VH-VL binders against Large ribosomal subunit protein mL46 (mrpl17). Designs and how they scored, part 26

Target 1, 243 residues: Large ribosomal subunit protein mL46 (mrpl17), of Schizosaccharomyces pombe (o94398)
Amino acid sequence: IQSSKPLSNSTPLKGCSVGTILIRSPILTRQPSEFEKSIYKYNAELWNELSDPLPAEFYFKKGSVGEKDWQERQKTLKGKESPFETIFGKERKEMESNKLLDSATHLQSRVTEADTKNDERSTLRSLDKSLYLLVKKSKSSGWQFPNTPVTSSEKALHLLCQDLLKNILDENSLTWLVARHPLALLKTEQEKTFLLRARLLNGLDVPNLQNVYDWVWCTYDELKNKLSPSSWDSVKNILSDRL
Short names: E, the ipSAE of ESMFold2; O, the ipSAE of OpenDDE; V2, 0.75 times the mean of E and O plus 0.25 times the DockQ between their complexes.

## First folded at step 11 (VH-VL; framework fv_zilovertamab)

Design z24 (from z17 with heavy chain D31S, light chain D28S; at its last look DockQ between E and O 0.40; V2 from the best seeds 0.67)
Fold by OpenDDE, look of step 11:
Structure z24 (fold): chain C 243 residues (1-243), chain A 123 residues (1-123), chain B 107 residues (1-107)
Amino acid sequence: as target 1 above (243 residues)
Amino acid sequence: QVQLQESGPGLVKPSQTLSLTCTVSGYTFTSYYIHWVRQAPGQGLEWMGRINPSGSYTYYNQKFKDRLTISKDTSKNQVVLTMTNMDPVDTATYYCARDLGSSRYWSGYFDYWGHGTLVTVSS
Amino acid sequence: DIVMTQTPLSLPVTPGEPASISCRASQSVSSYLAWYQQKPGQAPRLLIYDASNRATGIPPRFSGSGYGTDFTLTINNIESEDAAYYFCQQYDSYPYTFGEGTKVEIK
């Protein structure tokens, strides 16, 4: 019965913190480029042109007035537009003009009120991009990922991060850790911060940040301008515009 | 002229809820943060919390977090403080104060104060 | 919480003399310190912000100095109207905290 020596009270790692890269995922799909739109249009047209028309007999009884009328129309259409354009060209133009869409479903603007007001504190901004939460602990401090000092060496980092998340978000906010392991290490002159990735599932929640002076939800591009160069360098390859 | 005016009951019973209203005038209501500060008789000032210009974001002193709610009625140019479970220790003059910041960023210091309203908590 | 300690708590001053009030923060607040004057029965009035900037309408006899943890409010040529409580306030971190107040009395 080898008496397992009690693991020595590891001195709380003075200078270590656990942080979170909290991500609000994109809510909207990426807008296609003009090139992508053109390809999509081309493909759609190609598929329509390659579609074998059903035999006329499927639509018209042989010898019917309808068949004769159709045959006469086909004679006039020979050599001009694809049958699809001839039959559906108006509808296509109407679809392209968004008139039909405008009549039925007012496509909500992709631009939110938060975007218009440039409310960087809102999770409802930049819906087509990932948002990353940055915080200031004080007015004099720089922007940083939410973090907390490691106070106990006995508690796993992911548990500490969970506690951190609970303190950052309102009780109604749903977050989940993507992994239990740190994704990045931020080294400052005074402190090491282990960053774990988390996702915000409820995009509408306002962070109830305790002991934080201010917060901002940044896009990937905005992170570069807010973070210290050292912090940015540590995370730039791990993060993306749409994550 | 910028004016802030606190209004509410001067007397609250223990365990009851306090509701105070800060009515503001003389400036664009949606452009400034409003803070609540209280002062017990003969004591110093204690910061309670703040609300942003739109009323969407609040920040509370942790001491009051479980009991304090600050809300804003833009239509009435009013900020409302609600504090539950009042105790005699909560007897104080309550002030609303304007933050001398912008709509986007608060300054953290207060340029205009209400006259304050004395709230006494007694049985 | 950042603790703001004022010294002295009571300051008797003769008219025409300077008065100096110290405020010490338990941790650095950079320059994010304000000073208020409060007369009896009145709300506080902003005197100084960002440690050294005078608020609008504040006489030049009021000046603030300091950075980090140690701050000073100086009132030059004290007048009878300057009899009041003076408070420092830090606004570097939440919660905002005030000093205990200094009572300036005119002899």
Scores: ipSAE 0.816, ipTM 0.932, lowest interface PAE 0.5, mean pLDDT 85
Fold by ESMFold2, look of step 11:
Structure z24 (fold): chain C 243 residues (1-243), chain A 123 residues (1-123), chain B 107 residues (1-107)
Amino acid sequence: as target 1 above (243 residues)
Amino acid sequence: QVQLQESGPGLVKPSQTLSLTCTVSGYTFTSYYIHWVRQAPGQGLEWMGRINPSGSYTYYNQKFKDRLTISKDTSKNQVVLTMTNMDPVDTATYYCARDLGSSRYWSGYFDYWGHGTLVTVSS
Amino acid sequence: DIVMTQTPLSLPVTPGEPASISCRASQSVSSYLAWYQQKPGQAPRLLIYDASNRATGIPPRFSGSGYGTDFTLTINNIESEDAAYYFCQQYDSYPYTFGEGTKVEIK
């Protein structure tokens, strides 16, 4: 059970790998201006006038494929936090907290224990910025995006990325593959790595990675110092929208 | 000065759960990674896993992943190894060992070892 | 898993003379190799780390060399107290693995 690699007798595609740019999206916005603070305060007051979050019917047409898929995911998530509850519950708790606490308390909550300790393995660091997952395959290897060799030409790249993420993330971790096609290609003299983009949906749950020697969650600015120059050059413009 | 001492049962029946405690003395308990290593009688060493200083990050040798848990109790300066479904082949001396690294980075080699505790698993 | 192969498995030595133990990894471990000494009934003692660095309190007669896959522990002036088992260990890749050991005995 250490690996979910499919059974195959075929020779691996030499020099080809698929990798994943796994992103923990910002959980907090930038420090708001005084005008934005007044809008947030007004919205918090409006949220307190509402009794409950909107039901699934509001987001999905009744009987649609989206509603059925959402309901199926809720059944699978029984006994653990749902992606919708995590996203909406956090937003709602933030709004309620802001009404009860002043802006100085909100500013204090932006700095976590992970920020204070500079715990680069925690997804709770730098809550107002995107974090990108880099891993090491061994103590001697360099930092790189998670990747796996392409062993069969018939298995789609997005399925290989899903298997890769299931292999390195813990059981509590949820991911969303943004698109099924590659975002970038990393080339060296001896190998090609197709990169796909994914999002981590863990909210405040910090993953403990497996099957890698070490990992770090980097901001965009930190990627430059970790990645090889060629890898950085290949992704720097593609990722700049995440600043 | 830093000292490590393993304690726990000397005998365990097959299929039972082993619980070993590594007691650390000194001011460094919250600053070092701790590893568990075992040695079957007359045989070589086998690395089992590690835990970081705060106890929040663990890594296990895949051979033991499904039945091994390592945890910390910082209030007692203790690291606990728990291993389920013991088998006679698990008969060994179990060591806890300190990693010569920092709170963020382990080194992978061990400068202080406990005295070891022999665990016999008899059918 | 990286297999660590030690040679010889048994090494009779004469006090005052040098001795060498070889350790070969099944794939490169860079410089991430340690040597341990273990006497009967005792826990291992760290001798060398990062292939060539002597641990604190280890006599200068112990030295290590190598990189990649081939490593050597050298004991330049064997003393009677050096009779023990010696193990190499790689820590480049999980799981960390140890050699089978070399028994050093005084002739």
Scores: ipSAE 0.702, ipTM 0.869, lowest interface PAE 0.9, mean pLDDT 79
ESMFold2 (binder alone), look of step 11: mean pLDDT 88; pTM 0.914

## First folded at step 12 (VH-VL; framework fv_zilovertamab)

Design z25 (from z12 with heavy chain Y59K; at its last look DockQ between E and O 0.69; V2 from the best seeds 0.75)
Fold by OpenDDE, look of step 12:
Structure z25 (fold): chain C 243 residues (1-243), chain A 123 residues (1-123), chain B 107 residues (1-107)
Amino acid sequence: as target 1 above (243 residues)
Amino acid sequence: QVQLQESGPGLVKPSQTLSLTCTVSGYTFTDYYIHWVRQAPGQGLEWMGWINPSGSYTKYNQKFKDRLTISKDTSKNQVVLTMTNMDPVDTATYYCARDLGSSRYWSGYFDYWGHGTLVTVSS
Amino acid sequence: DIVMTQTPLSLPVTPGEPASISCRASQDVSSYLAWYQQKPGQAPRLLIYDASNRATGIPPRFSGSGYGTDFTLTINNIESEDAAYYFCQQYDSYPYTFGEGTKVEIK
């Protein structure tokens, strides 16, 4: 029974960190492009044309008993919106006016107060896009994905990531790790950072982040301007505008 | 002229809550971060925290995180510091100070200070 | 926390002579260091920011230098009115921390 000496040499993984790509998912649907709007309008018009009743003259000869009967029936139907008009007429008008018929259902502005104030610290900006959390550890440091050094090889990376998120986020913020495995590796000359993907599930109004110097919630396009070129190159293909 | 003035009780009993008010004048209140700094008698300065111009964000020294709240009343041009469970070790002159940064980004250094208010914690 | 260590803690100076105060940070704070003057019974006054920039209204006899961990405040041609405590402050990382202070006394 050879007593396998516990390999006590937990050599601290010198130069390894675990980080998170924390995502606030889009809250709103994307705005249709001008092209999409035009197609929509075209289709609406086409449906309208196809739904136009054929002139009565198409069905009945002028002065025929059939025409008279039809006219009498039409008198009885006068004021009753055809089920088709009732169902599609409102939709048509709504489609044409882009105005919801019910004044009460005015589409809330897609622009939030955070958008108007350009508050990059808010999760309530850019509701139609994904937001990605970047942090600064110090004033002198660059923007980076939240990360922590791996101090022990005994704790799984996903658990370290969970601890990291708990340390940075408000208690009311719930996060979900999409996977237990890293999706990206950031390599610098001095450090390797394994990035795990996480999503913000609740607490969309995160009032404050803890244990960071500063933070920003960036859109995909904004990431390029904040991240180092090397970091950006490592993540640009795995992230998108709406993820 | 830019002025900051601290006001509040000069005496607080142990375990009670301290409330201090910083009243600012002479500039646009919503453009600058406000910091709180304290100084124990004969000691150095200790940074406590800041509040952003809108009052939506705060940063606290972790030493005080569980006891300290900083809030802003824009209508009164006031910043309020609340600190719970006061102890004799919390006896200090308390200062509010203006950050020389912008509305978006704080600088981390202070160009204008209040005169300070002495708070003594004693039974 | 970043510890700011000032030396000396007491500095007697003769009028007209230069005074030099050192501030050492326990970690690299880049240029994110400020100097304050505090007279007895008064609030601190900003002298220097970003290690070497004089604040508005500060006389040219005050100068700051340094980067990283070692910083120096120099007062050229000391005047009687310069008798005060001087503090360094780092603002690179939270919490912001101050030095212990240096008492400059006029002989």
Scores: ipSAE 0.854, ipTM 0.945, lowest interface PAE 0.5, mean pLDDT 86
Fold by ESMFold2, look of step 12:
Parts: sequence; C-alpha cells; structure tokens
Structure z25 (fold): chain C 243 residues (1-243), chain A 123 residues (1-123), chain B 107 residues (1-107)
Amino acid sequence: as target 1 above (243 residues)
Amino acid sequence: QVQLQESGPGLVKPSQTLSLTCTVSGYTFTDYYIHWVRQAPGQGLEWMGWINPSGSYTKYNQKFKDRLTISKDTSKNQVVLTMTNMDPVDTATYYCARDLGSSRYWSGYFDYWGHGTLVTVSS
Amino acid sequence: DIVMTQTPLSLPVTPGEPASISCRASQDVSSYLAWYQQKPGQAPRLLIYDASNRATGIPPRFSGSGYGTDFTLTINNIESEDAAYYFCQQYDSYPYTFGEGTKVEIK
C-alpha cells in the first residue's frame, strides 16, 4: 500500500508537470545477416532440388554456376526420402523455422505497410527498433513527450501518468508503467517536467490517439530531430541504453 | 477542376442514423485530407472531423465522438459521414471540404468546399 | 474549446468604403487563422489563411492581419458583390472553431 508521496518527499504543485516516455518495444530480435540468408537459401534450394536432378553423385558446387542451375530446378519435391536426410539432418530444425528458411519472404514480412508508406503515426513502423511516443498539444506547439500539469500534491506522479495515458490513448490500449519513480527531469525557465517510463503492451494494435493535436512514434535517432536540444540532452544518455 | 459533392437524405427522423457521401473529382483523391463541417440554419459553422488521405486515421470533434464515423473508399472516390442518434438540433447544412495539405501533414483550413446538403431532423 | 468572437455582427457599408472585421480568440492561436466569405446559397470561400496570406484568386482588396488572439480582415474599396457573411476560423487546436459571422450588407 503506497502513499501519495513521490520519489522525493513531495512534488511541488506550482510549475510542475509529469510526463511519460511511452515505448513500443522492438518486436523482431534481429534481421539475419547476408551470410545467414545465403545459408538458408542454399539449404532450401538443395531440399527442393530433386525435381529434375543431375546424376546422384553430382552434388551442388558452390558458386554462381551451381546457384543458377539450382534456381531453375525449384519444382516439385516429392517421393524422395532418405537421400537427403544425411545432408539436411542437422538442418531439419531450420526447415521447420519457415521464417529462417524462407529468407526472401522473411525480409519482405519484416517490412510492413507502415514502413513502405513511412507512416510515422503507426506502431507497426520499424518493428526492429524501439519507438517513442511524441505528441503535439496544438499546431503551434513543439513535439514533446506526453505530459500533464501537477495540480494536486495529494496524487502521486505515477497515478497522474496513468490518467494521462488513459486520456490520450484508445480505450483498448494497454500500458505498463515500468517504475513508479521518475526516470528524467526536463527543466525549462517556467516549468519542471518529471518523466516516467512506460511500455505499450499491445504495440501491434495501432492506437488512434485522443486529446492530442498530432502524434508520432519515433526511433531513438529521430528523437534528436524532433525534441528541443535541452529535452534531448536530458534523455539521450538514459535512452541510449539497449531496451 | 476540383469538385466535391455531398449526397444523402434531406430528411431524417429523430434517433435514426444519418449517412452522407462526399464524392470528389478533379484531383488525386489520395493526396488530401477531407473534413466535414456543418452549419445550422442562420448559425455559424461547426467543424466535425477529418480523415487522412489513406483513410487510416481520423480525428473527431469530441462533441460527436460517440456518434460520428468518417470513412473513405478510394476505389469510389468517396468519403462517408455516419452519425447515429440524430436529434432536431442536428438540423444543418453539411459540407465536405478539402484541406490544402500533404499525406503526412495537413493545414487546418479548407480551399475547396462541396455545395452542401441540407439535412432536416424532424418527426 | 477556443471561442472566436467576431465584431461587429452586422456591418452596413457603402460601395467604395473600406470595412474591417475583428476576430478575437479566447486563447493564443499563433498565426493559424483563416477568413471565409459565404454568399447566400453558397458554400464558404477561403479568403485568407495563416492570418495574412491571400488565397489564390482573391482580389487584393482583401487583406488580413493579426497574431495570437486579435485578428482583422480588411476589405478596401467595397464592391456590391462583397455583400456576404464573413467568418474567421482558428486551426491551432481541436476542435477547430469558427466565429459567429459578420453580415456585410450594402446600405
């Protein structure tokens, strides 16, 4: 049972705001290297080669000649057990991983429609990177992390942050506040903003944000170009850590 | 030549659902935001919402958020406004309007307007 | 909601006379203000955007000025065809809001 006390003894009421660094975590572990792609392709082509094979002792030679001949033979692979169990025995598990085995389509499936259209409003963009939510409060305002004024010393900062997220996200959006204490402080001449970290739990359900003028989901590198220099300097080292 | 035309019923009974269609021509339909704006008889204009070029995002005046849906069919060059639970106070001329903007960014002012369609809500 | 207050609500004018319409926003809207003309039986027509920029095809007798909360539409050398309703609109914050209108009429 926690009191309304924040990370410090009390949060000043006047000139204070609380905000949220809301993160859509990466969904993909990593893209396979060109070497890994070539190995997956070669193994898949060997497994498919049996449609019109050369003589049995003719094994595929590496290089451009063997690869081109193999490309013409991607046809029905049937009715031949045992001949390739020895070759593909240890590669069988990788064949069951359609994503790894199918490297060409794997590359295409990692690129979403949001990536193709550069849809910066979508959480489906840049699935291999963290995305950070920035909002505008009006057309004239700059890009900021979502924030709200602290109007009561009795309500804890993390509860204000939860209310903020409920107010701007769809009713179907689920968030998790990583910690109940601030991660960073943004300081201007007129205002102090305490930032808390949160995660978007259902990041594949693209939110249509409410009660903001506009929004964007930025990668770490894009934050520098969107945020003011002082805001960027306050968060760059804290956010530069891996997820 | 840019043209926007609203169409739909002129009379709707209270509690029924209104559906209006904005048909556009004379420009690349997928390049611009479309807004809906209404004007009660003898009154000022009231902004209702927008839909982005792809139809993936909408923004609504919160006054209407539970009743209003804006959708888009690029194959028909149409934007559709749907409003549920109509009330006599919703009697107005409804306009669709084009925003002079780009795919990601919009301006907020309207360079081309439809002719408007009067919708009367009465029993 | 940002309230847009226009003054006057009715403006009788003599052809050749200049006219000014004031629009005051209840909150700072920067330069994000447009002016529209609406003639009877017609849709609004964009005159001015971003407070001071004339829209394409608008005669130079129309001009706009202002920033923040106070804006003015000026019509120099009023012509009979300028009899219409005139509306300001802010587009800084949702919902976009319009002034109540000024009826300009020839007298």
Scores: ipSAE 0.696, ipTM 0.866, lowest interface PAE 0.9, mean pLDDT 77
ESMFold2 (binder alone), look of step 12: mean pLDDT 90; pTM 0.925

Design z26 (from z12 with heavy chain R104Y Y105R; at its last look DockQ between E and O 0.72; V2 from the best seeds 0.75)
Fold by ESMFold2, look of step 15:
Structure z26 (fold): chain C 243 residues (1-243), chain A 123 residues (1-123), chain B 107 residues (1-107)
Amino acid sequence: as target 1 above (243 residues)
Amino acid sequence: QVQLQESGPGLVKPSQTLSLTCTVSGYTFTDYYIHWVRQAPGQGLEWMGWINPSGSYTYYNQKFKDRLTISKDTSKNQVVLTMTNMDPVDTATYYCARDLGSSYRWSGYFDYWGHGTLVTVSS
Amino acid sequence: DIVMTQTPLSLPVTPGEPASISCRASQDVSSYLAWYQQKPGQAPRLLIYDASNRATGIPPRFSGSGYGTDFTLTINNIESEDAAYYFCQQYDSYPYTFGEGTKVEIK
């Protein structure tokens, strides 16, 4: 089905839905060698004595969207007062404090509690891979990207996606809509669903979703088993190549 | 033998907070979801919400979301229902019930129920 | 919320004969329907889940059928111990909802 296409705000959208491909970007870089692990531990011990935080590379995959978004967000928010500055400031301090107190242990524990329990509802699972949010509207319905009907042509698709995410995610979760235009279109006989891409900005925060029957955070490889064949075919190529 | 037992006050005043405890035995407490369901005198049943085996996930009927909390104390094999701002319409028998699903995903129906505890909300 | 409507609300029965209770959902709930028995002063007991599966320890005289919106609990060879209230419950969509109940009495 079709790749992403520009969508004007004036387009009549009655009789269709908008959805969001919400992504938790990879957090960890490749697994370091035993020699690299010893260097990280040595540097962590020295930096803990100096109280310096570890480099972002220790927590994020080099060059990942999560790392770039985190760095860009820090530059943009410097010296500004907003609810987002308060939220990011608290998250950054908590992350730095946890990693300073537990940095050597974090290296030893790249496999999280969510990984050992196979907790598909946690954003802390598979830290070295992207996770994609799927939801169910009911027990009998299939897994879908989060979506909402378009009730008025006056409200732009990206604003509907923002409202959708606020309705589903808890108050501590922050998202960033990567672009205001759809990345894909899912089409059935009687329904069109425009999909927009978003990133989860507090990637180590584990949101407890609301207003859905159930949810899972899937790796790319897991999407095939969860999505309908038509939905999988529509997104498999565009998701695999975006970084 | 699976047993669930509700306990708590039989009488609360309007605007006060209700706290009910469900004590479980006869199965591994960490394996199943627990739901709360209430039944007003002479009326049908009303589902309130659930808590997962570890206590890390909950879901509440939106009718009660602003005043309902379900929590779990694994050291005591207990699930606790807390409901604030009680009103006379909340007078009911409150049951805890075990979900027959697995520890990883609930089923939505209940194979074992507690005996229920009547809570009357009156001035 | 999905409304579960039971008929009849009162059902006098003759021992040894079949009885049927209907449950209608206001929207499609697939097969996600359970039946419970509740005797006076007691908690409900699960009879049927997934519309047609008997719960553990439930006699084969209890059977369920239906899909989507229309469901039936059938009790064959009614016994005196079957006098009770019977409720359906859907668990396809939140919030889970129950029928009003059907009082089954031996006549």
Scores: ipSAE 0.654, ipTM 0.856, lowest interface PAE 1.0, mean pLDDT 77
Fold by OpenDDE, look of step 15:
Structure z26 (fold): chain C 243 residues (1-243), chain A 123 residues (1-123), chain B 107 residues (1-107)
Amino acid sequence: as target 1 above (243 residues)
Amino acid sequence: QVQLQESGPGLVKPSQTLSLTCTVSGYTFTDYYIHWVRQAPGQGLEWMGWINPSGSYTYYNQKFKDRLTISKDTSKNQVVLTMTNMDPVDTATYYCARDLGSSYRWSGYFDYWGHGTLVTVSS
Amino acid sequence: DIVMTQTPLSLPVTPGEPASISCRASQDVSSYLAWYQQKPGQAPRLLIYDASNRATGIPPRFSGSGYGTDFTLTINNIESEDAAYYFCQQYDSYPYTFGEGTKVEIK
C-alpha cells in the first residue's frame, strides 16, 4: 500500500478556476425517424392481423346467413387498408394533424413557446435534447461555462462548484453534481478551468440566473457556435446531444 | 411619443414597503427591458435592476436583492417596483427607464426616462 | 463594483468654447460606456452610447471618445442650454454604475 505522497505543489493556484457543465436532460423522447415510424406502423398492423380473428364461430352459426354475410364483408376488406386503418385511419390522420385528439389525450405540442420565440434563456426549449448552460460574466466577455476562481486551496473543487451553482441559480433550482471529480480541463494561456458535471433536476422550472451578465441554454450543436474553439475542443468528446 | 411615468406614494414610513408603478406608452411594451434607477438628493445615479419584456426574468443589484422585487403587468403596460424595509437612506427620486435594446437582448443604456418620483422616507 | 470617476466635478465654460469631461473606470469596460445629460428637475437624457455613438436627436456638438478605462465627453461650441450635470455610465458588468456627475456652468 504505497502511500502516494500528496503532490504538495504549493504553486499559488493563481489562474485556476472551477466551472460546471450544468445539464438539463431531455424531457421528451426522441422523435422517431420516418423509418422507425414505418416499422412501428408495420408491426402494429402485423400484430393486429395476427391477433386472434374474431371467433366467427362464436358469433355466427356455421352456414348461417350471418356468417356468409360476414365472410363476404371480410373478403371486401382483405383487399383494402388494414382493419386498423379502416377503423382508425381517420382518427390517426386526425391525430397526426393534431386536430381531433379528444380533450383527454391532447398530446401537448413538442414545440414550446420558448422554441417558437427562440428564447435561449429558457430550459423549456428543445425538450428532446440536452441543454447546456453557458454564461457571460460581462458584456465584453465570451460565452463560457459557469466558473469561479479558486481562491482557497482548502476547499474541495466539488464544494466550490456547489457554491457556484448556488450563487448563480435561484433558490428554487435544484442541482446535483454527478461526480466530485473534474470531467474536463479548459486550458487557456492565462487560466486553467476544471469543469465538473452537474444536472438540473427541475428542468421544467425555468431558472432566473443571478450574478452573471447573461446566460443561454444551448444544445450540443449550438455549443460549437458559442464556445471558443479551444473550449469546444476540450468538451466536444465528453458531451452529446442527449446526455 | 414614448412616455414613461412613475407613480406611487411620495412619503413612506421607515420599515414600510414602497410600491411604485411605471406606466409606459407610445411603443410596444413587450419589446423592451425596463430598468429602475434612483437618485438621492444631490447624489449620483444608482442602478437597481431590470425586468425583461415578458416579465419572466429579472435582475437585481445585489445591494437590493433581498428587498427589491420588480414585476410586470402586460395588460396594463405597467412595471411595478416593490421595496421592503424602507429606511431614510432610501430617500431618492426613483426613475423607470427604457433600455435601448431588443426583446432578446438588452443594451444596458437607457434612451427614455420617466420624470421620476420623489420618495421620502420619514417618520 | 466598477467605480466610475469623473473629472472635473465642476466645469465653468464660456459660451462658444469647448468643454471636455473625463470619465475613468476602475476596470476595463471596453466601449460599453454611456453619457447622460441631466438638467435640474429633469430626468437624465442619453447623449452618447457605446463610448462614441451619438443618440438620436443629439446635436453634433456632443461627441464621445475612449476605450477601456478612459473616456471623454466633448462639447464643442458650448451653448447656454448645455448648462447641466453630465454623467457617465458603464454597462459592461453588473451592477451598472454611474459617475459622480460633472456640473457644467455657463460663465
Scores: ipSAE 0.865, ipTM 0.948, lowest interface PAE 0.5, mean pLDDT 87
ESMFold2, look of step 12: ipSAE 0.638; ipTM 0.844
ESMFold2 (binder alone), look of step 12: mean pLDDT 89; pTM 0.910
OpenDDE, look of step 12: ipSAE 0.860; ipTM 0.947
ESMFold2 (binder alone), look of step 15: mean pLDDT 89; pTM 0.912

